VH-VL binders against p58978. Designs and how they scored, part 15

Target 1, 218 residues: p58978
Amino acid sequence: MTNTEIFNKLTNAIVTQDIAGCAKLTQEALDAGISPLDIITKGLSPGMKIIGDKFEAAEIFLPQIMMSGKAMSSAMEILTPELEKTKVEGEEGTGLAITFVAEGDIHDIGHRLVTTMLGANGFDILDLGVDVLNETVIEEAAKRKGQKIILVGSALMTTSMLGQKDLMDRLREENLRDSVKCMFGGAPVSDKWIDEIGADATAENAAEAAKVALNVMK

## First folded at step 5 (VH-VL)

Design s37 (framework fv_retifanlimab)
Fold by ESMFold2-Fast, scan of step 5:
Structure s37 (fold): chain C 218 residues (1-218), chain A 122 residues (1-122), chain B 111 residues (1-111)
Amino acid sequence: as target 1 above (218 residues)
Amino acid sequence: QVQLVQSGAEVKKPGASVKVSCKASGYTFTSYYMNWVRQAPGQGLEWIGVINPSGGSTWLDQKFKDRVTITVDKSTSTAYMELSSLRSEDTAVYYCARVPYKFGSGYAFDIWGQGTLVTVSS
Amino acid sequence: EIVLTQSPATLSLSPGERATLSCRASQSVDSYGYSYMNWFQQKPGQPPKLLIHDASNRATGVPSRFSGSGSGTDFTLTISSLEPEDFAVYFCQQRSNWPYTFGGGTKVEIK
């Protein structure tokens, strides 16, 4: 089977909610010598994008998305230890990524992927998890004033964007804005929104998050 | 158990300002967004804006952004809506209503205050 | 801004009859597999009361005679058999985007 065939099968396993098949194909890809990063970026992430687009178009519903999320989680259980072994050694001063998300299993899958990709690309990670209060993010940033930090958060819907604006406003009020970089993601997050709230960047998907973060932290 | 209690009725002259309060009890105040909605006598509902009590960030309908200020006092679990440069058209019952931060089930105005009648007349 | 149009403006019925109320949005209120349309009941001198959230989910304590349906731009609230307490004004409301908007209301009144 070619690498392209393996990637297409992984994508299809995510789209068809094949939890066991996704885990099996992921292990087969690793056994074939495919890098963990390629499995994620060329196989698994494209599947999550397809199913996310279908959900947004109301072609599928929450149960199907949740099952695809479980398929992705099964693959990530296998890939995470391998990613730790293949970490790119970051140059001194790459920085700390403080990662967080406001809600939900679907958003949590994307968050875990972003967090894993940042770590694999030389960032130290402080993962605050899901359902994280802005106050907690502010406290963790304040403890580390003077360190090279990027705050990495996401929003699932337009109403959740108020939380991102709130975080930016709080950073300014507490004289922490200039001490950190801020990158936000999620389906409703756009370059226009980033400009409006005065954040530093967004990434079109989890696979690009590490590249964008490295550019922001240059 | 869970309640939103608003301040009493106000009578104001055109050009004045009014500040309506909404005191929350029975839940974690900072875990829910607080919305303000008004209703002119015999008319429909008009959304004014929302505040995140945790950080104080607000989003206002364009029609109100120059005249409305929404604030919170976390120590008393109270939200405030101040409307300035009052006109006769601002005569309405003003409501506060909470909405959860979270995605999914129950993401709606589930608890409302009793309403505050603001009358603007000369 | 999403404009919500409710019809009819007034519905005159007798107790025991079925009420069907319509709400039409100027653009789709569907996102992420949800239809972000809510329904509220308002009686004179009272704040609005949540009946239905996300198109078809009945709020806690709301009688089974109330049901919601629809997706995209077209939504319906149905009261299968009107009780005397159901004569009220009903509003639809979208939460798909800010600003949140309400329909003009449908008054269900005794014939």
Scores: ipSAE 0.006, ipTM 0.464, lowest interface PAE 12.7, mean pLDDT 81

Design s38 (framework fv_retifanlimab)
Fold by ESMFold2-Fast, scan of step 5:
Structure s38 (fold): chain C 218 residues (1-218), chain A 122 residues (1-122), chain B 111 residues (1-111)
Amino acid sequence: as target 1 above (218 residues)
Amino acid sequence: QVQLVQSGAEVKKPGASVKVSCKASGYTFTSYYMNWVRQAPGQGLEWIGVINPSGGSTWLDQKFKDRVTITVDKSTSTAYMELSSLRSEDTAVYYCARVPYKFGSGYAFDIWGQGTLVTVSS
Amino acid sequence: EIVLTQSPATLSLSPGERATLSCRASQSVSSYGNSYMNWFQQKPGQPPKLLIHDASNRATGVPSRFSGSGSGTDFTLTISSLEPEDFAVYFCQQRSNWPYTFGGGTKVEIK
C-alpha cells in the first residue's frame, strides 16, 4: 500500500467513526515506517477537518463528531509514545510549553494534538490539562521565571475567551508578561483578538501550532 | 434559589453618572460570567458588555467602551455597571444576566435580574 | 457586528393557533453543527426569559409547545398551539461573536 493510500484510509477511518480501524491503521502506518507526524498531518488531521466542515454545514451532528474524536484519540494513544521517541532537541534549547484548556472548557482532542506536536518538535511539556484556572497557570509561570516559556492555551467558545484576556491582564499585573510568550488557539480565536489582548500568536490549526510556537520562541 | 437582585430606580440629569448593582445569590459567583443588557422604553434589547467575576476582565461593546465600567465585589457577590456622561437616550431598563461558561452548560443568559429603570431627564 | 432581523414585527393570532417566528442573521452563527442562536420571551414589566438555547434546546421548565429550528443564517421559533400566557414579545440573540446582538423582536398579540 502506498503512503497516500494509508493516509486516505486513516482519513476515512476518522470520517466514518471507525475507532478500532483507526487504531489498527495507525499501527500499520508506523510499522510501514511512516513518521508519527506524517500520520497526524497527512492522515488523521485531514479527517478531522472533513468532519468539522460537515458538522459546520449541518450534514452531521454532535454524536458523529464525538465518535470521530474517539477515533482520533485511539490513534493518539498509539502515536504519543512514538512521538516521544522521535523528539529532537533544538540547537539553543526550544523551551518549555505550558499547555492548558481554559477554565470552564473540557474540550480535549485539539489540546492533546497541539501538546503532542509541541513535544515532538523539541519543547519540554508541562500539560496542565483542561478546565485550568488562570491562577494555576500564573503560579506555574512564576515558579519558572527566567526560563524560556511559552503559554499555550485553548478556548472553544467566545465565553471562554474572556479567560484569555484575564490571563494576559494577570501576567501584566504580576510583572510576568515579558517573561513568557503566549499563544492562544480555538475556533473563535483570531489574529484580531490576539492583537487586542496583547498576546503573541495564534495558529490556524494544531498542525501549524508547533511551527508558530518555534517562530515565537526563536 | 438562584437569583440576581438589582438596585432601585434612578433619576439623573444629563451629564451625570449612574451605578447599578446586581447582587447574586444561590450559586458560585465566580463560576459564571455576568452580562449587562439595556432596553429603552418600548424598544429592543441592547448588549452592553460582560465581566468574568473571577479575574475582573471585561469586554464592552464599542458603543459603550468609553462610558461604561463594569466591576465586581467578590466579598458581596455583587456586580456593578457604571455609565457616565448620561444622555436622554440612555433612559432604559438595565438588566444583569449571568451566563455559564463551563463546557456543556448551554451557553445562554439563563438567569436575569429584575431590571433597574434609569431615567435621564432635565 | 452580526445583525439579526426578525419577521414579522407583529403576529396577530388567536389562542390555539400555531405561531411561526423567523430570525435571520447577516452572517452564519453556526460552527461545528452548533448554532449559537437563543430565543427569549418577554412580557410587559418583566425581564426576558430564556426559552431556547443553541437553536433547538428547550430551557428547563419551558413547555414542549415551544420548539426551535434552523442553522447558519435562518432560524425559526415555533409555538405549536398558543396559550393565553404566550402572548408576549420574542427576541432572538446570537452568541457566535462579540458583541452579542439581539433581533428587533416579534410581538405575538391577540387577534
Scores: ipSAE 0.012, ipTM 0.549, lowest interface PAE 8.2, mean pLDDT 83

Design s39 (framework fv_retifanlimab)
Fold by ESMFold2-Fast, scan of step 5:
Structure s39 (fold): chain C 218 residues (1-218), chain A 122 residues (1-122), chain B 111 residues (1-111)
Amino acid sequence: as target 1 above (218 residues)
Amino acid sequence: QVQLVQSGAEVKKPGASVKVSCKASGYTFTSYYMNWVRQAPGQGLEWIGVINPSGGSTWLDQKFKDRVTITVDKSTSTAYMELSSLRSEDTAVYYCARVPYKFGSGYAFDIWGQGTLVTVSS
Amino acid sequence: EIVLTQSPATLSLSPGERATLSCRASQSVRSYGFSYMNWFQQKPGQPPKLLIHDASNRATGVPSRFSGSGSGTDFTLTISSLEPEDFAVYFCQQRSNWPYTFGGGTKVEIK
């Protein structure tokens, strides 16, 4: 099978919600010497984009996208340890990434992918999960004042973005703003919003998130 | 029982400021964003802005950024909207309305205050 | 900002008749499979009352004669059989993007 063929099969496994097939194809791709990053960016992520676009267009519904998410998760369970070994960019001692999804938001798949890519690029990870209170983020940052820290937050909806502004304001009030870097992502997050709230960066996708994080931390 | 109760009608001269209050009861005040909307007599609805009562962060429509301040007092579960440099065009009923910020929530402006008439007249 | 255009401006009908109200958005209000379009009823001297949220979901306590449909940019509110209390102004509203915006309203009046 060519690399293109295996990537197309991985994409199809995500789109068709083939959980077992996705895991099997992912292992086969690794065994064939394909890099974990290529498996994600050229095989799996294209499938998630297709299914996400179909869901956005109301061509499929929540049960289908959730099942595609399970297929993606089965592949990531295999790829995460390999990504930790096959660092693409960055250096040891890059810093700590504290990752979270904004309070009121439970979007998991994109968050997991961003967190995994940061880890693969040399960040130590403290993953706070989804629906995370700003107070929790502030407390974790305050415990580690003086360390190289980047706060990486995601918001799926415009309605949860105001929490990102609150986090930035709270960091300033607690005299922690200068102690951390802040990167926010998610579909409604734009460069204009980052400028508005005075954060450091945003990225369009998980692979770019890792590169952007490395740039802001250097 | 969820309720939003607003302050009483105001009559102001051009150039003055007005501060309208909205007292919440029957729910956790910090679990919903609070919005402000106005309606000129016989006209449609115009969104002014929103506040997150938990952290105090606000987003205002560009038209109002220089004249409106939205604040909250968590101890009394009360939101405030202050509008300065009043003009006759600001004559309207001002409403507060809550909205959920959680993903998958199906409500937007499900509970409204009764409205506060602000009349700007010389 | 997203502009919402409602039509017709006025709809004159008798009790028992079907009312169909339109709302068109200048850009999609759909995100991650959800259309963030809401419908409100307003009677003179009262605040707006939520009828339909997220395009098609009836709010708690709203009679089954009210229904919403549509996705993306084109939305419809239907009242299957008008009751006397349904004669009011109806507004659509989007919460997809800030600033939140409202349509100009459709007045449903007694013929």
Scores: ipSAE 0.006, ipTM 0.560, lowest interface PAE 9.2, mean pLDDT 83

Design s4 (framework fv_retifanlimab)
Fold by ESMFold2-Fast, scan of step 5:
Structure s4 (fold): chain C 218 residues (1-218), chain A 122 residues (1-122), chain B 111 residues (1-111)
Amino acid sequence: as target 1 above (218 residues)
Amino acid sequence: QVQLVQSGAEVKKPGASVKVSCKASGYTFTSYYMNWVRQAPGQGLEWIGVINPSGGSTWLDQKFKDRVTITVDKSTSTAYMELSSLRSEDTAVYYCARVPYKYGSGYAFDIWGQGTLVTVSS
Amino acid sequence: EIVLTQSPATLSLSPGERATLSCRASQSVDSYGNSYMNWFQQKPGQPPKLLIHDASNRATGVPSRFSGSGSGTDFTLTISSLEPEDFAVYFCQQRSNWPYTFGGGTKVEIK
């Protein structure tokens, strides 16, 4: 089977919510010598994009996206240890990504994928999870003042979006703003919003998030 | 038990400022965003802006950005909306309304204050 | 900003009749499989009361005769059989983007 055939099958396993098939195809890809990063970026991530686009178009609903998330998770259980073995860091060190979903928000599929892609691209990860208080984020950043840190937060609704502005205001009040980089994502998050709150970046999707984060941390 | 109670009616001259209060009770004040909406006599509803009581961050409609300040006092569970440089066109009933932001809750203006009539006349 | 257009402006009906109210958005209010359109009822001298949130979900205590439907840009509020207390003004409201906006209202009045 060609690499392209394997990638297409992985994409299809995500789209069709084939949890067991996704895990098997992932192991087969590793056994064939395909890099963990290529399995994610060329096989699995395209499937998550398709399912996300269908969900946004109201062609599928929460149960289907949850099952696709489980298929992705089954693959990531296999890939995460391999990614840790092959992790590459820049000469000065890539830095720490503190990842979180805003207080009141539990949309975690996109968050998990962003966190995984950051780790795959050389970041050390401190994942705070979902429904995270700004006080918790501030405390973790303050403990590590002087380290290379990027705060990576998401808000998937306008009703949780003000938390990002509150976080930026708190960083300024605590004299921590210049000590960190800040990248925010989520459907209502735009370049205009990032400019308005004085954050550093946003990214359209999880694969681009890693590239944007690396650029911001230069 | 959950309720929002607003301050009483105000009569102001053009050019003055008005500050309306909205006191919350029966719920955790910092777990809900607070919005302000106005309604001119016989007209529709116009959204002014929102505040997160936990951090104090606000977003204001561009029409009001230069004249409105929204603040909170967490110790008294009270939100405030101050509108400056009043014009006759600002005559309206002003409402506060809360919105849950936790996932799994209906994300709508579920509880409203009774309204505060602000009359601007010379 | 998203402009919401309600039609008709006035709906004259008798108790027992079905009311159908329309709200059209200038752009989609859908995101991640959800339609962020709400419906409110307002009576003279009172604040608005939430009826329907997120297109089709009845608020707590709202009678089953009220139902919401639609997605994207086209939304409908239906009252299956009008009761005397249902004669009021109805507003749609979107929470998809800031600024939040309301429709101009539909007045349901007794014929």
Scores: ipSAE 0.033, ipTM 0.576, lowest interface PAE 7.2, mean pLDDT 84

Design s40 (framework fv_retifanlimab)
Fold by ESMFold2-Fast, scan of step 5:
Structure s40 (fold): chain C 218 residues (1-218), chain A 122 residues (1-122), chain B 111 residues (1-111)
Amino acid sequence: as target 1 above (218 residues)
Amino acid sequence: QVQLVQSGAEVKKPGASVKVSCKASGYTFTSYYMNWVRQAPGQGLEWIGVINPSGGSTWLDQKFKDRVTITVDKSTSTAYMELSSLRSEDTAVYYCARVPYKFGSGYAFDIWGQGTLVTVSS
Amino acid sequence: EIVLTQSPATLSLSPGERATLSCRASQSVDYYGNSYMNWFQQKPGQPPKLLIHDASNRATGVPSRFSGSGSGTDFTLTISSLEPEDFAVYFCQQRSNWPYTFGGGTKVEIK
């Protein structure tokens, strides 16, 4: 089977909510010598993007996206130990990721996946959880002056996005903006919004978030 | 008791500015977004914009972006909406209304001010 | 912007009758399994009063005769048996995206 064929099967397993098949295909991909990162970025993550796009278009509902999340989680249980064995170039000095879901949001699945992927890719993690006040984020950043820090926040709704602008404004007001990098994600977050509020980056999904975070911390 | 109390009716000439106040009581002012909505006589509701009282960040409907300023005074738990370059078509009742931004609470525009009639006439 | 279309514009009914009001959105207001459609009641000289939030949840103090249903783009407000105080204008409103938008309203008037 070609790598492309394996990736397509992994993508289909996520899209069709095939939890057991996703785990089996993930193990087969590893046994075939495919890197854990390629399995995620070329096989699994594309499936999560497809299912997310379908959900945004109201073509599928919450139970289906949750089941796709379980399929992804089953694969990640297999991939996490393998990722821990694989060194990432620039691992030393990669930095601290402070991860949180914006005040007012309880989006858990994406947050957990982003946090896991960042940790697997050499970041130290301070996970503040969900429904996090901007004041808390500011305080945690201020405590760690001199560290390489990236703030990684998610917002599920446009109403919660206003909190991201408020966070950026407060970082500037407290002279902390230049001491951190800021990456925001979530369905309503766009490159245009990132430019408008003066943040550093956004990413489509958890796997891409790790790649983008590594790039902005260079 | 949770309450939003607005300033009194205003009569303005075309080209003038009006500033409407909305004083909150009975809840933590910074835990809710404050929205402004207007209603022309006999017509429907039109959303103007919102402010996060905690940080002061605002988002305005494109139609109002160049004429509206929304501010807050946290010390008095009061929100303000200032509309400039008034036209006759700005004649409306202006309302403030709070909205929780907390996911899962589910109450949008649960408490409204009593409304402020702004009349623009020569 | 999301356009909300309410129908009918006017319902002429008698006390005790069932009222069914429709609201159609130009695009889905569903997000993360929730439908961000609200319903308000307005009487002359008064601000709007929240009746239903997030498609089907009654606001505090709202009588059980009021119910909401629907998802995606099609939503309904039902008043199972009209009381005299229920004759008013009803507006739907979406909060899934900025700018927030309202429907044109349905007037429920006494026959």
Scores: ipSAE 0.006, ipTM 0.520, lowest interface PAE 9.2, mean pLDDT 83

Design s41 (framework fv_retifanlimab)
Fold by ESMFold2-Fast, scan of step 5:
Structure s41 (fold): chain C 218 residues (1-218), chain A 122 residues (1-122), chain B 111 residues (1-111)
Amino acid sequence: as target 1 above (218 residues)
Amino acid sequence: QVQLVQSGAEVKKPGASVKVSCKASGYTFTSYYMNWVRQAPGQGLEWIGVINPSGGSTWLDQKFKDRVTITVDKSTSTAYMELSSLRSEDTAVYYCARVPYKFGSGYAFDIWGQGTLVTVSS
Amino acid sequence: EIVLTQSPATLSLSPGERATLSCRASQSVDTYGLSYMNWFQQKPGQPPKLLIHDASNRATGVPSRFSGSGSGTDFTLTISSLEPEDFAVYFCQQRSNWPYTFGGGTKVEIK
């Protein structure tokens, strides 16, 4: 089976909510010598993007996206130890990533993947979890004024995405905007949206999020 | 009182198109998805598709994908289903039905329209 | 797609009797501890009416004589003591996966 064929099968397993098939294909990809990062970026994450796009468009309901997330989680149980074996230590100034899913949103699989990739790439992690109030994010940032901090927020619904604008507005009101970097992700998040709310970056998938975050913090 | 009120019966020739309306009242139109379901005379229920009234995005059963368009008019709280290239087997009562979409809300068609009979005959 | 099989196709019973209706799915309709199986009642010339959602939760205004049970692939709708207004067709419906599908229906008719 070619690498392209296995990536397409992984993408399909995510989209069709094939939990057992996703785990099996992930192991087969590793056994074939495919890197954990390529499995994520070329196979698994494209499937999650398709599902996220469908959910944002209201073409699927929350149970379907959560089942695709369960398929992703089964693959990540296999991939996380492999990613940790190849962890690159960050240099001085890498910083703290405060990771969270926007208030009203409980989609945690993509968030956990982003958080894991940031940690594997040298960030210290403060993971606030899902359905996080903007007040909580502001408080954690305010406690650490003067430290190198990136706020990493995810939203998979257009309704929870509005919370990102509210967070940016509050950072400005609290005089904290210049004290942090802000990176937002999720299916409805676009470069145009980042420009509109005045945030620093977005990334198209969880593996690229670590690269983008490192670039933003340099 | 929550209600879904549909347009009246239609008689069409094979090859024509039909557009059925479903007007919602008594709730926030954009807070529920709207589904379309049909029932041929004396037969069971067949799901057609769904729309999110807030964004206008749709998901259609593969069987209907090339012939059905579902739309909404938020100003009138009305959903529409248009079915083209009508065949005799499309003769059915067409229903709209709303559903909550948030996790934990109970995912069921809790309110239905009264139905619109579409007859396709030559 | 998930195929739902209802049995029996017809139940002929008298008022006061217990009705037990079965719905079997070709694959599990359970997700994160919830069973996404719904039951509807339909009378001639009327739209379907929601009776039970998520396997066992009675819809608002539905009499206590109606109950749902089951998980995974096997589900049951029970009417403990039939009233005259309960003679109707009953459909099960799953929402665990798209496309949404309905069973073929069970007609409860007066003996």
Scores: ipSAE 0.000, ipTM 0.426, lowest interface PAE 12.5, mean pLDDT 82

Design s42 (framework fv_retifanlimab)
Fold by ESMFold2-Fast, scan of step 5:
Structure s42 (fold): chain C 218 residues (1-218), chain A 122 residues (1-122), chain B 111 residues (1-111)
Amino acid sequence: as target 1 above (218 residues)
Amino acid sequence: QVQLVQSGAEVKKPGASVKVSCKASGYTFTSYYMNWVRQAPGQGLEWIGVINPSGGSTWLDQKFKDRVTITVDKSTSTAYMELSSLRSEDTAVYYCARVPYKFGSGYAFDIWGQGTLVTVSS
Amino acid sequence: EIVLTQSPATLSLSPGERATLSCRASQSVDSYGNSYMNWFQQKPGQPPKLLIHYASNRATGVPSRFSGSGSGTDFTLTISSLEPEDFAVYFCQQRSNWPYTFGGGTKVEIK
């Protein structure tokens, strides 16, 4: 079977809520030498996107999303230990990463990967989850003035990007901008955008995110 | 019924400014970003920028950022686009169009205003 | 910026014929298994009307004779059998990255 065929089967397992099949196919992909990150980004995450789009179109409802989430979780139980093998040891006092997905966005796989990689690299983690209000992020940062903090936000849609600009503007207004580092990711986020909104960094994928965060926190 | 209604046609001289309005009705104004797009006579569509009506944050195409200001008035569910230092090549129909802010709340560019013709001539 | 190239510029056909319109992107508009490509129809004096979103999904009320296909950089709008009201200009639009960009349009005109 080609890698493309394996990825398509993984995508289908997510879309059809095949929990056991998803776990089996994930193990088969690993046994075939496919990287954990490729299994997630090319096989599993596309399935979650399809199911999310169907939910947005009102073609499916909450129970289907939950079942697809369980299929994804069964695969992640297999993949997480493999991802740990790529970790780099961080020094003590690396800092706190406050991780979140922008308000209006419920896609959590990229977020989970970034959060896992940051933790594996010595960051303490405060994971706020998905669909997070900028006000919540500001409050959590304000409670921890004087701590070494990096805010790590993701947006999978172009429409969520203005929320990142709003967050940067709010940090400046609240006199918190200089007390934190800010890293934003997601498919539409570019170096040009980061420079434009005055954030500190972006990363193309979850593995790069940990390396970039460590560099920013030096 | 979801609707975007724009202000009427404008005729301006080079160097002047123009402010076009777009009044939303039939939906929660702050649940959709508002985009502005223009079309010169007989030509294609050109995206200008976007505003988040909730917080007022904007993103403008680099071509327009020195001359365009986009604002909202939440009390009247109205978005505004102001273009300054007008040139003859700014002659176009200007459209507003909505894009969903939250996942699951609708589709991008499903509703457009009727358009506002701005003519720039001596 | 992602550049969209539509071809042909003009397509001259008769009612009942099949229309096939192309849109090519300078870089992929795909993310997480979806293609962020829209298709619009525009008639003189009217704003654009959304026909297709996510490359292949028909907007509400759009007749089944309209279909979209493609992924990555190559996209097609097909009208299986032209009706008189289908003679219009068609634009593709990517919403993968800001700035959002439109193709130059394909005019479908009566032969």
Scores: ipSAE 0.006, ipTM 0.524, lowest interface PAE 9.8, mean pLDDT 83

Design s43 (framework fv_retifanlimab)
Fold by ESMFold2-Fast, scan of step 5:
Structure s43 (fold): chain C 218 residues (1-218), chain A 122 residues (1-122), chain B 111 residues (1-111)
Amino acid sequence: as target 1 above (218 residues)
Amino acid sequence: QVQLVQSGAEVKKPGASVKVSCKASGYTFTSYYMNWVRQAPGQGLEWIGVINPSGGSTWLDQKFKDRVTITVDKSTSTAYMELSSLRSEDTAVYYCARVPYKFGSGYAFDIWGQGTLVTVSS
Amino acid sequence: EIVLTQSPATLSLSPGERATLSCRASQSVDSYGNSYMNWFQQKPGQPPKLLIHKASNRATGVPSRFSGSGSGTDFTLTISSLEPEDFAVYFCQQRSNWPYTFGGGTKVEIK
């Protein structure tokens, strides 16, 4: 099978929500000597873009994009260790996305979609999960001062949104604000809120989040 | 038991400031956001703002942002709402109300203070 | 902001009767599988008391005669059989978006 054929099959596995097939094809691509980055950028990411575009156009709905997200996640579980192991010295990647849901909030649907889309678009992922303390986020950023990092936080309730302001204030107090980009999402998060707390971006939905993040990191 | 106890009634002249307190007991003060809501006599409820007691961060309704300051004293588990440049239309009962963070608690205003009547009269 | 419209403004009923109160939102209060609509009861001289959160979940200590239903923009509070202590004002409240907003209230009064 050619590399092009493998990439096309990976794209199709994402589009058709084939979780097991996506994982198997990802392993086969690695076994064939294809780089993890090429598997993501030439195979998996194109599929996620197709699904994201269809979701924005209301041609598919949340259950389908969630299933495609699971297919992507299964591939990323295989690829993440290989990305870390095979990174070439001096090779410029997209950057690291540190993803989290604010302390006190366990709603993870939007978070999972955003994390998957960022990974699909070439970001290295450090997923801290749900109910994450601001102190933990600050610590992870401080460990990586000087790296190309975007902090991606989600809040589905207004009670979690004040935590985003606390995080921004803490980044400034610790002299870490200029070391990272900050993108916040969730139903109550607006452009006005982003301006008020001095963060870098928000996106209307998970499909758009990766495009916005790429633009912010450019 | 969980309680929010507010300071007593105030009578103020137009142009003065008022500071209402809300003392929390029976729970971890920094694990709940504290909201302020007011109700003019015979009228509905109007949200003023919220504070995260842990970090002190506040968010206020645009209508009140230039006149309201919300603060906390963690050592006494007390929240404060100060309203300046009082007008007769500020006459209302002012309530504090907590909101839990954790899912399963409903993310709702589950415990309220008894209310503080602020009367603004010339 | 999300505007909440309650109807009717007043319900005149007798003890034992069913009360049905409506709350309509100007835009959806649904997010990620939940409807962020709450219901409160208020008696004269008292603070509001939480009855229902996330459209249909009874708060602790609230009698089973109180139930909430609805999603999106249309919500209902039902009291299956009115007790004397239930004659009060009822407010709906959304917390899906800033600023938090309340409905104008429905007064349930003795006929």
Scores: ipSAE 0.006, ipTM 0.475, lowest interface PAE 12.0, mean pLDDT 81

